VH-VL binders against UPF0304 protein MJECS11. Designs and how they scored, part 1

No score or structure here was measured in a lab: all are predicted.

Target 1, 168 residues: UPF0304 protein MJECS11, of Methanocaldococcus jannaschii (q60310)
Amino acid sequence: MLSKIERLILANQYKILKILENTSEYDEIIKILEEGYEIFYDEILGHIFDELPESEGQFVLDILSFYDIVVEPYKQKNPNDHEIINHPYSYFKGFDGNSETKYMAFVRFLIEDQKKFSFVAKYAKKTDNFNSHFPMLDKYRKMVELWESKYNKKYDLKREEILDILNA
Positions, changes and structure headers below are counted from each chain's first letter, unless a header gives other numbers; antibody chains aren't numbered by Kabat.
F, E and O stand for the ipSAE by ESMFold2-Fast, ESMFold2 and OpenDDE, each averaged over both directions (binder to target, target to binder). V2 = 0.75 x the mean of E and O + 0.25 x the DockQ between their complexes.
[cut] stands for letters that were removed.
Atom coordinates printed by the task and the answers are left out, and those that the model quotes come from them; centres of patches stay.

## First folded at step 4 (VH-VL; framework fv_prolgolimab)

Design a1 (from p11 with heavy chain S31E)
Fold by ESMFold2-Fast, scan of step 4:
Structure a1 (fold): chain C 168 residues (1-168), chain A 119 residues (1-119), chain B 106 residues (1-106)
Amino acid sequence: as target 1 above (168 residues)
Amino acid sequence: QVQLVQSGGGLVQPGGSLRLSCAASGFTFSEYAMYWVRQVPGKGLEWVSAISYSGGSTYYADSVKGRFAISRVNAKNTMYLQMNSLRAEDTAVYYCATEYLDFYGMDVWGQGTLVTVSS
Amino acid sequence: QPVLTQPLSVSVALGQTARITCGGNNIGSKNVHWYQQKPGQAPVLVIYRDSNRPSGIPERFSGSNSGNTATLTISRAQAGDEADYYCQVWDSYTYVFGTGTKLTVL
C-alpha cells in the first residue's frame, strides 16, 4: 500500500522521467498512482526487493573478511599445510543460489560492484560465481560466531585457531 | 585519469635497504588490492608482493619473504615496498599494479623503477 | 611454485595469425590473463578471464583456455603487435606469470 504523499511523489517522478526520456510509456503508471489503483502497485514495486538487514550484511562482511584476511594469507604463507589447504572449508564457497539467493547476490555486489575482497574474488570461477549449490548459512554463522566470541575477530590467528574455526 | 606513479629506486650495495613508493590517483584506492611485480632486465615478469585493500593482509613470493615488507597508507593513496637485506638477484625494474577491473587482471601499472644491487 | 610454460619465441608473417600457448596443470580451471609488453614499457593487459578484451584492445586479440593449455590468438598480425607476451594466473595462493614469449612480426 502506498500513502497519498508517496503516490504524489512517485507520480511526479514518473512525470519527470517522461519528459527526460521523451516517452509515453509512463502514462499508465502515472494514472495508476494518481487514481490509486492498488491492484496494479506490484507492476511498479515488484522489482524492488526486501531489505537485507544490517546485521545480516555485517555477517556477510565478517565471513568474507575471515577468508580474505585470515585464511587466504595463511595459505599463501604456508603452502605445505595440506590439512588447512585441503580442508572442506579452506576457501569461501559462496551461498546457495536457490535457498540463499539474497546472500549470494550481496556477495556478488561486494566483489563485482564494490571491488572488495580481491583474494576471495580469485575463487569466482571455481565457485560458479559464489553459488555454493548447497546451503551455507548455518556453517558460516558458526564460524563467524566462534571467530568473534573466542578469538575476538583477530587477524593474526595461529594454525590451531584457524582450524578450530574451519571445524566449527 | 586512473594512474599509479612510482618513486624510489637506485643503486644500493648488497645487504643494503631501499624503499619504493607507489602513489595512486583517479580511483578509490582504499577499495583495491595492490601488487608489486619485478622484471630482471631482459627477463620475464615475477610477482613479488600483494596487499589487501585494507592493508590487513600481506603476501610475498618465497624469494623475498622475511626481507621485503609491503604496506599502504590509504589516507595518502600510497603503497610502499620496504626492501631489506638486498641481494644481487633483486636487481630488477619494480612495477606497482592494481586490478582495477576487479580481479580481472592487472590492468593499471606504474611506470616502473630500477633497483640495482651491486658492489 | 607452479610454473606456466610458454614458447620462448613465435614468428608470424604480417597479416597472418599468431598463436601463443600457456601450459599449466589444470589451467582450464583457472582464470588466465594475458599481458603485452613492449621494450621499456610497463605491461598492458590484453585479455582477462580467459577470453575477455579490455576496452581499447582490438578484436584481433582473442583467448581460450581448456585442459592444460591456454592460448592467446592474434589474428591479422600487425607490426605494432611485436612484443613480449605473458600469461598469468592466481594459483597455489600466489600470482604466477608465464615464462614469456617474444612475438616477431615478419
Scores: ipSAE 0.203, ipTM 0.692, lowest interface PAE 5.4, mean pLDDT 89

Design a10 (from p11 with heavy chain S57Y)
Fold by ESMFold2-Fast, scan of step 4:
Structure a10 (fold): chain C 168 residues (1-168), chain A 119 residues (1-119), chain B 106 residues (1-106)
Amino acid sequence: as target 1 above (168 residues)
Amino acid sequence: QVQLVQSGGGLVQPGGSLRLSCAASGFTFSSYAMYWVRQVPGKGLEWVSAISYSGGYTYYADSVKGRFAISRVNAKNTMYLQMNSLRAEDTAVYYCATEYLDFYGMDVWGQGTLVTVSS
Amino acid sequence: QPVLTQPLSVSVALGQTARITCGGNNIGSKNVHWYQQKPGQAPVLVIYRDSNRPSGIPERFSGSNSGNTATLTISRAQAGDEADYYCQVWDSYTYVFGTGTKLTVL
């Protein structure tokens, strides 16, 4: 979990915070780290989560880009194209908050904190803040793979090409 | 002007390896997905493999997964099919193809290359 | 792996209409392409995305796709239309060809 070097670094950082904040609140944490009482590490590290791998982050950026740059602009320009507008996957539904929590959190970070994907962002209320309530990973992976493999991630896709990806 | 020219092929023993090449000209090769399709003499067409424009995504028919590897070198305008652990049932004419006209169907095909797996 | 089922052979009289079917589960939700292949030649795309004709393909060739069946229709059949015809779709990360149909013009 924590190496001796990591424990040393963390203990020293808490000692610095103790001085700067003029508090004794870190004394127990410092002792836990210096003595190596692993049973209490979760009290210190419990709010720090595992990494989202770079490849998975890129995948999320790709599916959000597909909706934000391709699908939403197409719908805006073609308001009477009911086949695309009424398609089950015509808008980004988010990720499942139970089984795909890390992906949902990343979407929220991109949209709420970084203020990206402005067209997708308008769906926050409709999607329960991008919590799809059912798994979406497999579907979005198929869509992203088809967008790259067959359509070279082009933004100026024709109607039939958008439908092809939505039906992936 | 848009053309695919194939090379490689020939006779190989069961369990052997062979590499097919498909050279593209007349279009921006690096912008198009590429395909391999085979046909056993007297039988139908069977899709074998596909590769995205970047080489980032590759797909294989179940019959060749783990044995065949598709690749491309965009700087050389060439696509390859590395065939390993060949079996008698791999005997076929192999075609390379691309979807040139606005990514609609396989509209440009190579001339075909015969691969015979026999002892 | 998904299978696209075609009749083994179809016969049509000169000047009449031939219909070649391609059966597949939920094929109407997918884009269907059709290829013509004559002996000793590479396939030629005759219909793409269900019903569209490439430049140079006669208006006699048309296509449709709905439900579980796609259909290639060749009106006013000519002797030169004799060939093997294959349907094809992109389905679940694979390009699937139909079993093929031999068209004979009587």
Scores: ipSAE 0.006, ipTM 0.480, lowest interface PAE 14.2, mean pLDDT 87

Design a11 (from p11 with heavy chain S57T)
Fold by ESMFold2-Fast, scan of step 4:
Structure a11 (fold): chain C 168 residues (1-168), chain A 119 residues (1-119), chain B 106 residues (1-106)
Amino acid sequence: as target 1 above (168 residues)
Amino acid sequence: QVQLVQSGGGLVQPGGSLRLSCAASGFTFSSYAMYWVRQVPGKGLEWVSAISYSGGTTYYADSVKGRFAISRVNAKNTMYLQMNSLRAEDTAVYYCATEYLDFYGMDVWGQGTLVTVSS
Amino acid sequence: QPVLTQPLSVSVALGQTARITCGGNNIGSKNVHWYQQKPGQAPVLVIYRDSNRPSGIPERFSGSNSGNTATLTISRAQAGDEADYYCQVWDSYTYVFGTGTKLTVL
C-alpha cells in the first residue's frame, strides 16, 4: 500500500520529529516503515480520513452562507415574523454525527478553526455543536438547489422567497 | 392542533409479533423525527427507537436490535413499530413521540399503547 | 453504555425549592431535557436544552447543566408538582433517560 519512497519519506519525517520532540515514542513507527511491516500501517494511517470532495465542500459553504447572510439577518430585522422564526428549518441544525460525520466535522472546522459564519456560530450550544442527530443532507441540498436555480443565490430575498426555500 | 394518536397493542404470546401505529396530525409530519419510548408498569422510561424525518435512518436500543423495526409512511402521516420475537420483558406501555418545538426535547406524546407478552 | 444517575426520591415542603440532579460523564457538553410524569399519563416536557421552558410551563421551573451534573430546580413547590421526573440526553446514537426521581411535596 505504501511505496518504498513513501516509507522513506515518512520514516525520515518521524526521525526529525523524534529529535525535535526529544522522544522515543516514534522508534517503533520508524522500524515498521523501514522494515515494511504492512500489517501495522493502520497504526500510522488509521487517523487520516478520506477526502471531502470539492463539490461537497462548496455545498456546505452554500448552505451555511444561506443561513448566515439571508436567514439570520432577516430574523434580526423582523423579530415579529413568527412564521419564519418558528419554521422547523429557521436555523442551521448541523449534520448527523453518525451518518454525516464528515460534513459535521467540516462545519465545526469552518466555525471553530476558521472563525467563519458568525451568525450561525451562535447556535453551537443549541445544536449540540452542529450535530443534528438525524440526516440533513437531502433537505439542505433541496434548499441550496432552489436558492441557486430559482433565486440566483441572491441574499436580499423577500419574505415569500425565504419561505419558499425553507419549505423546499 | 398538534397530536399523536396511537393504535395497535394488546396481548401476544412469547415469540409472537405485533405492530403498533402512531398517527400524526396538525403539523408537517415529514419534517420531524419520530420516537418510540416504552415503560414497564411501575418502572422508568426507556428509549426504544428513532426514525429520521425521511425514514432513511433508524436507531434502536440494544435490547430490541434485530427484533423491532421502525418505519413511517409520510404520505399517510403514520409511524409504525413492528415488534417480532416478543419476550415477556417487552411487556410495557409504548409511547410514540416527536420533537415538535425545536427538534430537541420530546414535547408531543401519544397516549400510550399497552403491550402484554404472556402465555 | 451511558448511565444517567438520579436520586430515587426527593422531598420538598410546600413553597420551598426542590432540586433534582442528573449525573453523567461530561453531561455539560450535551443537551439535557426534563420530563414530568404523573400516574397514568404520558410524560410532559418541562425543560428542553438545559434551561429552556416550553410555553405553558411555569417560570418556577428552571434548569442548569455544567460539568458532570444537570439540575432541575422547582421553586415555590406546589402540591401539583408531585410526579416522577426524568432527565434525558442524546448520546452515541442513542437517547438515554435517567432512572427517574419521585418528587414528594409535603
Scores: ipSAE 0.006, ipTM 0.530, lowest interface PAE 11.4, mean pLDDT 87

Design a14 (from p11 with heavy chain G56S S57N)
Fold by ESMFold2-Fast, scan of step 4:
Structure a14 (fold): chain C 168 residues (1-168), chain A 119 residues (1-119), chain B 106 residues (1-106)
Amino acid sequence: as target 1 above (168 residues)
Amino acid sequence: QVQLVQSGGGLVQPGGSLRLSCAASGFTFSSYAMYWVRQVPGKGLEWVSAISYSGSNTYYADSVKGRFAISRVNAKNTMYLQMNSLRAEDTAVYYCATEYLDFYGMDVWGQGTLVTVSS
Amino acid sequence: QPVLTQPLSVSVALGQTARITCGGNNIGSKNVHWYQQKPGQAPVLVIYRDSNRPSGIPERFSGSNSGNTATLTISRAQAGDEADYYCQVWDSYTYVFGTGTKLTVL
């Protein structure tokens, strides 16, 4: 699963780290890579996650944007609109930490590392740091698709338009 | 007054079918995921099935997959478990439950209903 | 087969501290919930999200979760704490309950 060039590059990087960290902990990894013992490659690559495709990243940005620039500002301006405030999807609940782990990690990266989506960020404690504990992908996809296709992603939505998306 | 009230248990012979019902009141039923958990008398809890708030997503334990079907009718505030091809090992008290604290564990439970599979 | 392992039974003297463990690979990365069940009754949620108490649950109940072990701690044990206790996680589209622990207050 690794080319000879990739093994050479990785082996040389571990040799550099060995010197910088003054450790013998990388000796076995270097030998695995130089000799090509494929059965042990997971011990080296197991901490690197698969890619989140660009389209999936854009989807996450879109659902977070919908909450941050449409729903949360509306609720702040209209504190007595109990239909929207008590709606099941009135706040971003996160993604499932077991079945949607890559999406949850990306949300945490955007909010914690990049400091984006300040209104959504206030729900971190309520949502167990955006771990919904139940799959959310299909629901959020329908919401984003409707916001894009019918409402052209505008942020100044009317009450009925927000409800339409929340009920998607 | 958040509560779940169950019905539909009883005795059935192997290979038979039963449908369990769970009626919700005191909360916005259509906003919450619902669950079925069973327990063989004297033994531990075993998760059986889950259904999303809309009914679009359903999940099953491997032991019941293909035989049981979870469903809900939000207009009636009721969830169902259709149990087909019943086996002796399905004999248990069945509980419905929900996560009323926004996915923070199953904090509201029905009273349970006994299902006995025996000839 | 259950993935989460609990001791079959734990005994505690009246007024002392009971500790019930729940073992699972990398359980510290998952949210652990704890249920109390008395004979003939439905389970009652006593701890959610590792360490949080629902309204109405005494402060004597606390939880922790790190590494491969989650722990339910019941301080100042009372006779009314005698029950079966179950841990629970969500794992790969499945809600997994622990094997259960019978707590006896002496």
Scores: ipSAE 0.005, ipTM 0.461, lowest interface PAE 15.8, mean pLDDT 86

Design a15 (from p11 with heavy chain Y100G)
Fold by ESMFold2-Fast, scan of step 4:
Structure a15 (fold): chain C 168 residues (1-168), chain A 119 residues (1-119), chain B 106 residues (1-106)
Amino acid sequence: as target 1 above (168 residues)
Amino acid sequence: QVQLVQSGGGLVQPGGSLRLSCAASGFTFSSYAMYWVRQVPGKGLEWVSAISYSGGSTYYADSVKGRFAISRVNAKNTMYLQMNSLRAEDTAVYYCATEGLDFYGMDVWGQGTLVTVSS
Amino acid sequence: QPVLTQPLSVSVALGQTARITCGGNNIGSKNVHWYQQKPGQAPVLVIYRDSNRPSGIPERFSGSNSGNTATLTISRAQAGDEADYYCQVWDSYTYVFGTGTKLTVL
């Protein structure tokens, strides 16, 4: 639902964009808003997604940080540690594009738009641009919880401590 | 054939000590975390302790912390539970168990060893 | 310290579906494993990480986990399924077993 004031503001914004872009693409949207055809509001608001809560955003930053500053540097320094290198969770696999779409989009935003997590970023091709194709939320939550609760989010972890988190 | 064989149980007086052993065969012992789980006869399962594949990380249930010590010798394919300051409530069947690398569960279990703490 | 609550007993008729629950605060965010134990024997892992079956466990065994309840489902129950069943999680520094459920096949 939109209030009359919200509809007025949105209709006027689209009228301004119509003039600036010299286009008729917004005519239908303007009419929907001015007449109040609620059934079509999703056509307008569908491009604006629900918020990702701050706590969920922090969780994503934490799991990406764990891989970027702990796991990937360890693997660079220890190329013969086959147990860690061959571990199922030795690299960040992304999030599921079907059931975890919002998290996958946030990862892509952080890596592609903000250009953060440079070591994780090198896995874009291997992971289908961080689409794991399998749910990962539960696994990453367990890893982040253990990193925070037992290891105080230290980045200078020992081999055994890294394996402890990867096996969470 | 993955197998865990236990030994070292018995009757001890309160305040006494006992060491349990768990010998592994049929898998790469040094690659897996190991566990001790106990069960009072007729009651449910209670986790006691865990040790990482290398022995670098150990975990204990609050009820045994400070009294029990888990250890392993990978060269001997054997895990131990050193039990000190034993109490009547420690009377139970003790199981050792191992986990697989791709899941966080207890995959293979030993046959169990009875520990009785009594005067 | 988390506590995992299971019903003391569940009865199921031969060939019907049994459901055993494991209740815990926010258990859906944790990996739940399920064990079967017959009298005088060591436990056997029947489900790991919520819904996966070890080799040798029939497809009649399945699991789910969401919110505050994990469930072990045994379809087409057989006499040989009579046992005690335990759920188990890792949380923080500890492994926690459920209180256990005795399954009786009628």
Scores: ipSAE 0.005, ipTM 0.453, lowest interface PAE 16.4, mean pLDDT 86

Design a16 (from p11 with heavy chain L101E)
Fold by ESMFold2-Fast, scan of step 4:
Structure a16 (fold): chain C 168 residues (1-168), chain A 119 residues (1-119), chain B 106 residues (1-106)
Amino acid sequence: as target 1 above (168 residues)
Amino acid sequence: QVQLVQSGGGLVQPGGSLRLSCAASGFTFSSYAMYWVRQVPGKGLEWVSAISYSGGSTYYADSVKGRFAISRVNAKNTMYLQMNSLRAEDTAVYYCATEYEDFYGMDVWGQGTLVTVSS
Amino acid sequence: QPVLTQPLSVSVALGQTARITCGGNNIGSKNVHWYQQKPGQAPVLVIYRDSNRPSGIPERFSGSNSGNTATLTISRAQAGDEADYYCQVWDSYTYVFGTGTKLTVL
């Protein structure tokens, strides 16, 4: 729902755009906002997505960091550790594009737009651009919680510590 | 400055309940795990409970499991310890703590709160 | 329940080196933190992750951790180092503190 102040601000913004773009396309939207026709608010706001909460964003950063600074460097230094290299969760698989769409979109933003997580970024083709095609939230939450609570998010983990987190 | 300020505590009779609070300031509270550690006067440190950054995981020492409940409200930057079915052996100074600098041990501690359980 | 064993007390002469041990099965595979506690005060972290010093902790404090024993070393001991010392690890979904060692500076 929109407050009277929000409706006033939005109506004034559309009046400004109407003048700048020299168009009548916004006349209906202005009337909807000024008269308070709530049934049509979704016609205006439907293009703006719900927020990804700060805590959920931090969670995504944490799981990407775990792979980028712990797992991938370990594999590069230990190329003959086949148990870790062949582990089902030895690389970041992305999030499910159907049930976890907002998380997948955030990963793509971080890697493609912000150019972060360079080691993880190399898996884009293998993972269908970080679309796991299988729900991953519960698994990654367990991994991040264990990395934080048991291992204090350290980056120089021993072999058994990495396996412990991968098996979470 | 990074700080933890405790409140609550006091005298309670056996079987009673008490809630401790730990208010955080100076850091992004929602990104850090939090801990409760207690100490019987003149004795050693004993870990009591831990809660993950999101509140999704909680851990308890066997001595308090089923009686104590740790919780946090990230929007209020506050952590709580709800203590139920208190026993004389729960008498101790209770500290809240966190691991603030990445990968450090418990480097930030509250001032401590005395809880006395006596008849 | 996992147990970390420390000596009850250690004495050191002023200016000499004190060593406080923390014994635990396969403790070398875990991160060990060390805390100093003076009477009536909250604990102070003096060593984190086996051998690292927090800002403000003198270089006289150092740590090591291998096999079944972690060690806190205090070189050139000063009167102000007299305190109780505790090691601590995360093990089997519990945070475990050592039994504590009282350091006396003679």
Scores: ipSAE 0.005, ipTM 0.470, lowest interface PAE 16.1, mean pLDDT 86

Design a17 (from p11 with heavy chain Y100S L101S)
Fold by ESMFold2-Fast, scan of step 4:
Structure a17 (fold): chain C 168 residues (1-168), chain A 119 residues (1-119), chain B 106 residues (1-106)
Amino acid sequence: as target 1 above (168 residues)
Amino acid sequence: QVQLVQSGGGLVQPGGSLRLSCAASGFTFSSYAMYWVRQVPGKGLEWVSAISYSGGSTYYADSVKGRFAISRVNAKNTMYLQMNSLRAEDTAVYYCATESSDFYGMDVWGQGTLVTVSS
Amino acid sequence: QPVLTQPLSVSVALGQTARITCGGNNIGSKNVHWYQQKPGQAPVLVIYRDSNRPSGIPERFSGSNSGNTATLTISRAQAGDEADYYCQVWDSYTYVFGTGTKLTVL
C-alpha cells in the first residue's frame, strides 16, 4: 500500500512531531513505517477515505452548475411555467446516501464548506441535505452528457432544450 | 484558433448613432452567448450588454437600456451593438467577448474599439 | 447592485507572493473569475470559477473564494505580471466587475 518513499516521508513527519510535542506516542508508528510492517498500516491510515477521482468531481460540478446557472434562473424568470417547475427533476435532488455516499459528501462540501451554488443551496432542507434516497448517478450522467454534447454547456437554453435535458 | 475581431467606432456627436461589429472565428459561434464590455479611459470595466446564442434573449445595463440594441447574425458569425442617442458618458473603449468553451468565464475578447462622443 | 471592492493598488517584490482581494456580500456562493489587463490591451482571463486556470496560464496563478472574500494569488511574481486585475461575478445573465487593482512588481 505505501511506497518506500511514502514510508520515509511519513516516518520523518512522525519524528518531527515527536520532537515538537516532546512525546513517545509516535515511536511504534515510526518503527512500523521504517521496518515496513504492512499489517499495521491501517492503524495509521484508518481515517483517510478513498479519493473521488478528478473526472467524477468535474461531473458533480457540471450537474450542480446545470441546476444553478440554467434551471434555477429559468424558474425564477418563469414562475408560471408549471411543466418545468413541476418536472420530477426540476431541482437538484442530491445523491443517494447509501450507494453514492462519496458524491453526496462532495456536494455537501461544495455547498456548506465552500459556500458555492447559491441557488441549489436553498434546497438543502427539501432534499434532506442533498440525500436523494435513490441512486441518481445514471440520471445525472445522461443529463450532463446531453448538456455537453448536444448543447455545448450553454446556459441560455430555450425552454424545450431544458426539458430535453431534464427528460434525459 | 479562437478570435474576435472588432470594427466600427470613432468620433460621433452627442445624440448621434454608431454601430459596432464583432466578427468571430475558430469556434461554434451559434452555440455561445456574446457580450459587450466597455471601459472609460483610465477607469474600470463595465458590462454593457449580452445576447443569447440564438439572439432570442438580450440583456442591458441600466445605463444603456432603451438606447443600445445588441444583435447577432449567426450565419455571418457576427455580433453588433447599435448605439443610439449617444451621450458624453458613453465615451469608452468597447470590447466584445465570449465564453468559447465550458470555462463559464469570458475567455475570448476582441481588441477593443474606441467610441468618442464629443462635439 | 452590490459593488465588488478591490484595493486600488498592491505592490509585490520580484519573486514574492502577491494577493489581491475581491470583497462582496456572500461572494463565496458565486463563481468568481479574474482578468488581467495590461495598458492598451484587452483583458485576459487568468482564473475562472474561483480557482481554475485556463490553458496557457502559469501555475503561479491561483484563486480562492469563501464567505465575503475572493482572493487571486500570484506566487513567484515576475515583472510581466504587472497589470490591472479585475474580479468578476456572474449570475442570472448579469456581470459585475470589481473596482480593479493595479499590481506593481518592484
Scores: ipSAE 0.000, ipTM 0.475, lowest interface PAE 15.0, mean pLDDT 86

Design a18 (from p11 with heavy chain D102E)
Fold by ESMFold2-Fast, scan of step 4:
Formats: C-alpha cells, structure tokens, sequence
Structure a18 (fold): chain C 168 residues (1-168), chain A 119 residues (1-119), chain B 106 residues (1-106)
C-alpha cells in the first residue's frame, strides 16, 4: 500500500522521466498512481527487493574476510598442509541459490561489481559463481561467531586456530 | 586520542643490542595486532615484524629473523622490539604501527625512532 | 618473496591527474594499500583494500587493482599532495612495501 504522498512523489518522478526520455511508456503508471489503482502497484514495486539488514551484510563481509585474509593466504604460505587444503570448508563455497538467494546475490555484487575479496574471487568458476547448491548460513554463522568471540577476528591465526574455526 | 608513542633508539656498535618501546593509548590495545616497519634514511619502507593481539603469534622479515624479537605486555599497553646482533644494514628509522579502524591498513603510526649501527 | 615495483618519480601539473603504479605478479588477487609520506613524518594511509578511502581522505584519491598492476589515482592534484607514495600488500603472513614513488606537483 502506498500513501497519497508516496503516490504523488512516484507520479512526479515518472513525469520527469517521461520528459527526459521523451516517451509515453510511463503514462499508464502515472495514471495508476494518481487514481490509486492498488491492484496494479506491483507493476511499479515488483522489482524492488526486501532489504538485507545491516547486520546480515556485516555477517557476509565477515565470512568473506575470513576466507580472503586468513584461509587463502595461509594456504598459499603452506601448500603442503593437506589437512587444511583438503578440509571440506577450506574455501568459500557461496550461498544456496534457492534458499539463500539474497546472500548469494550480495556476494556476487561485492566480487563482480565492487571488485573486492580478490583471493575468494578466484573460486567463482569452481563454485558455480558462488552458488553452493546447499544451505551454508548456519555453518558460516558458527564460523564467524567463533572467529569473533574466541579469536577477536584476528587474521594472523595459527594452524590449530584456523582448524578450530573450519570445524565449527 | 588513538596514539602510539615510541622510545628507545640511538647509536650502537655492530654486534650490539637495543630495545625499542611503543606505548599505546586511546584504544583497547589488547584487541589489535601491532607492527614494526623500518626505513633507511632517504630510502623506502620495509616491514620488520608483527605480533598478534594476544602475543601468541609473531612474524618476522627474513632479514631480521633469529636476531629480533617482538613482544608485548597488554597490561602496560606497550609493545617492544628487542634487536640483537645488530648490523650496519639495520640502521634505519623504526616505526610502530597498528590497524585500528580496518583490517590490513596501518592507519595509526608512532613518530619513529632512529637506530644507528656504526662504530 | 614478492617484489612490488613503482616508478621512482612522477610529476603532475597543478589541477591535473597523477597516476602511480604498483607492479607485482598477480597483484590483482591481493589487497593493496597505499601510504603517503611527507619529509620527516610517519606514513599516512590514503587507500586500503585496493580502492577504499579512510575517513578524512579526499575523494580525489582513488585506487584500482587488476592483473599485475595496482594504481593510485590523484585527481585535481594540489601542492599538498607532493610526497612519497608507497603501495603495500600482505602476502604469506608478511607485508611487502613497494619501492616508493616521489610525486612532484608542478
């Protein structure tokens, strides 16, 4: 449901776009907003997704940071540490594209659009562009919580500390 | 308010020893990793050593490994660099630093301490 | 041991754009930080993690990092930007600084 003020603001924005783009494509939308035809509001709002809360965004940044600044550099320095290299969670697997779609989309935004997390970015092909194909939220939450609570999010972790987090 | 203040330094003969100190204030020292970086006068920056927030992990550049020892006393908000078996090549301004507001980036630095190794 | 190569010096005219490069094998896969150092002073962090600015650093400072080259870009150069600039990367539990670039603002 849109308030009258929201409808006025949106109708005026579409009127501006209509002038700038020299198009009649917005005429129907303007009429829907001005007359208040609620049944058609989804034609306007259907492409706007629910917010990813700041805390959830920070969580994603934290798990990506753990892999990018702790795990991947450790593996580069210790190429013969087969226990860590072959660990089931030795690399960031992404999020589930079916049940964790918003998180997967945020990861793709950070890596593809913002060009961040360069070590993690190398796994795009291996992970089907960070689509894990099974839920990862619970596992990554345990890892981030342990990294924060027990290890104060330090990046210079010892081998046993990395294993502790990977086994969370 | 976040500040690192260095002390120590001076002239020492080759083979001698010297200990540098770095006193922290304005932040929870025990929660942050600390670093030593040196610079030969008129030359570039060289990373020397790092210590984890707890003191449980220490790292050294190959050029100083086995001769220098980094340590910290969290109760005193102070980090140290013990330099042994000093060589002429160790002559430099030594800086302490930390990554206060962001992982990786050293955003807080001490004023620097000159160490001269010469007869 | 990775080596980060910078040009010894770069000159820029007042108000123009300066670009300082940092070359390293596969440096685009690493996070690059940039420091400004003026004579007699400790270094100041101006860019962290390739392209992010610390609070207080003007938007004229920007960074990029891809392939084998990271670049610090200073647009609308000012006299006060004249300094030595160092790139830095963390690799295998060691920090490596670039060779340093002296920026002269004409």
Amino acid sequence: as target 1 above (168 residues)
Amino acid sequence: QVQLVQSGGGLVQPGGSLRLSCAASGFTFSSYAMYWVRQVPGKGLEWVSAISYSGGSTYYADSVKGRFAISRVNAKNTMYLQMNSLRAEDTAVYYCATEYLEFYGMDVWGQGTLVTVSS
Amino acid sequence: QPVLTQPLSVSVALGQTARITCGGNNIGSKNVHWYQQKPGQAPVLVIYRDSNRPSGIPERFSGSNSGNTATLTISRAQAGDEADYYCQVWDSYTYVFGTGTKLTVL
Scores: ipSAE 0.000, ipTM 0.464, lowest interface PAE 14.7, mean pLDDT 86

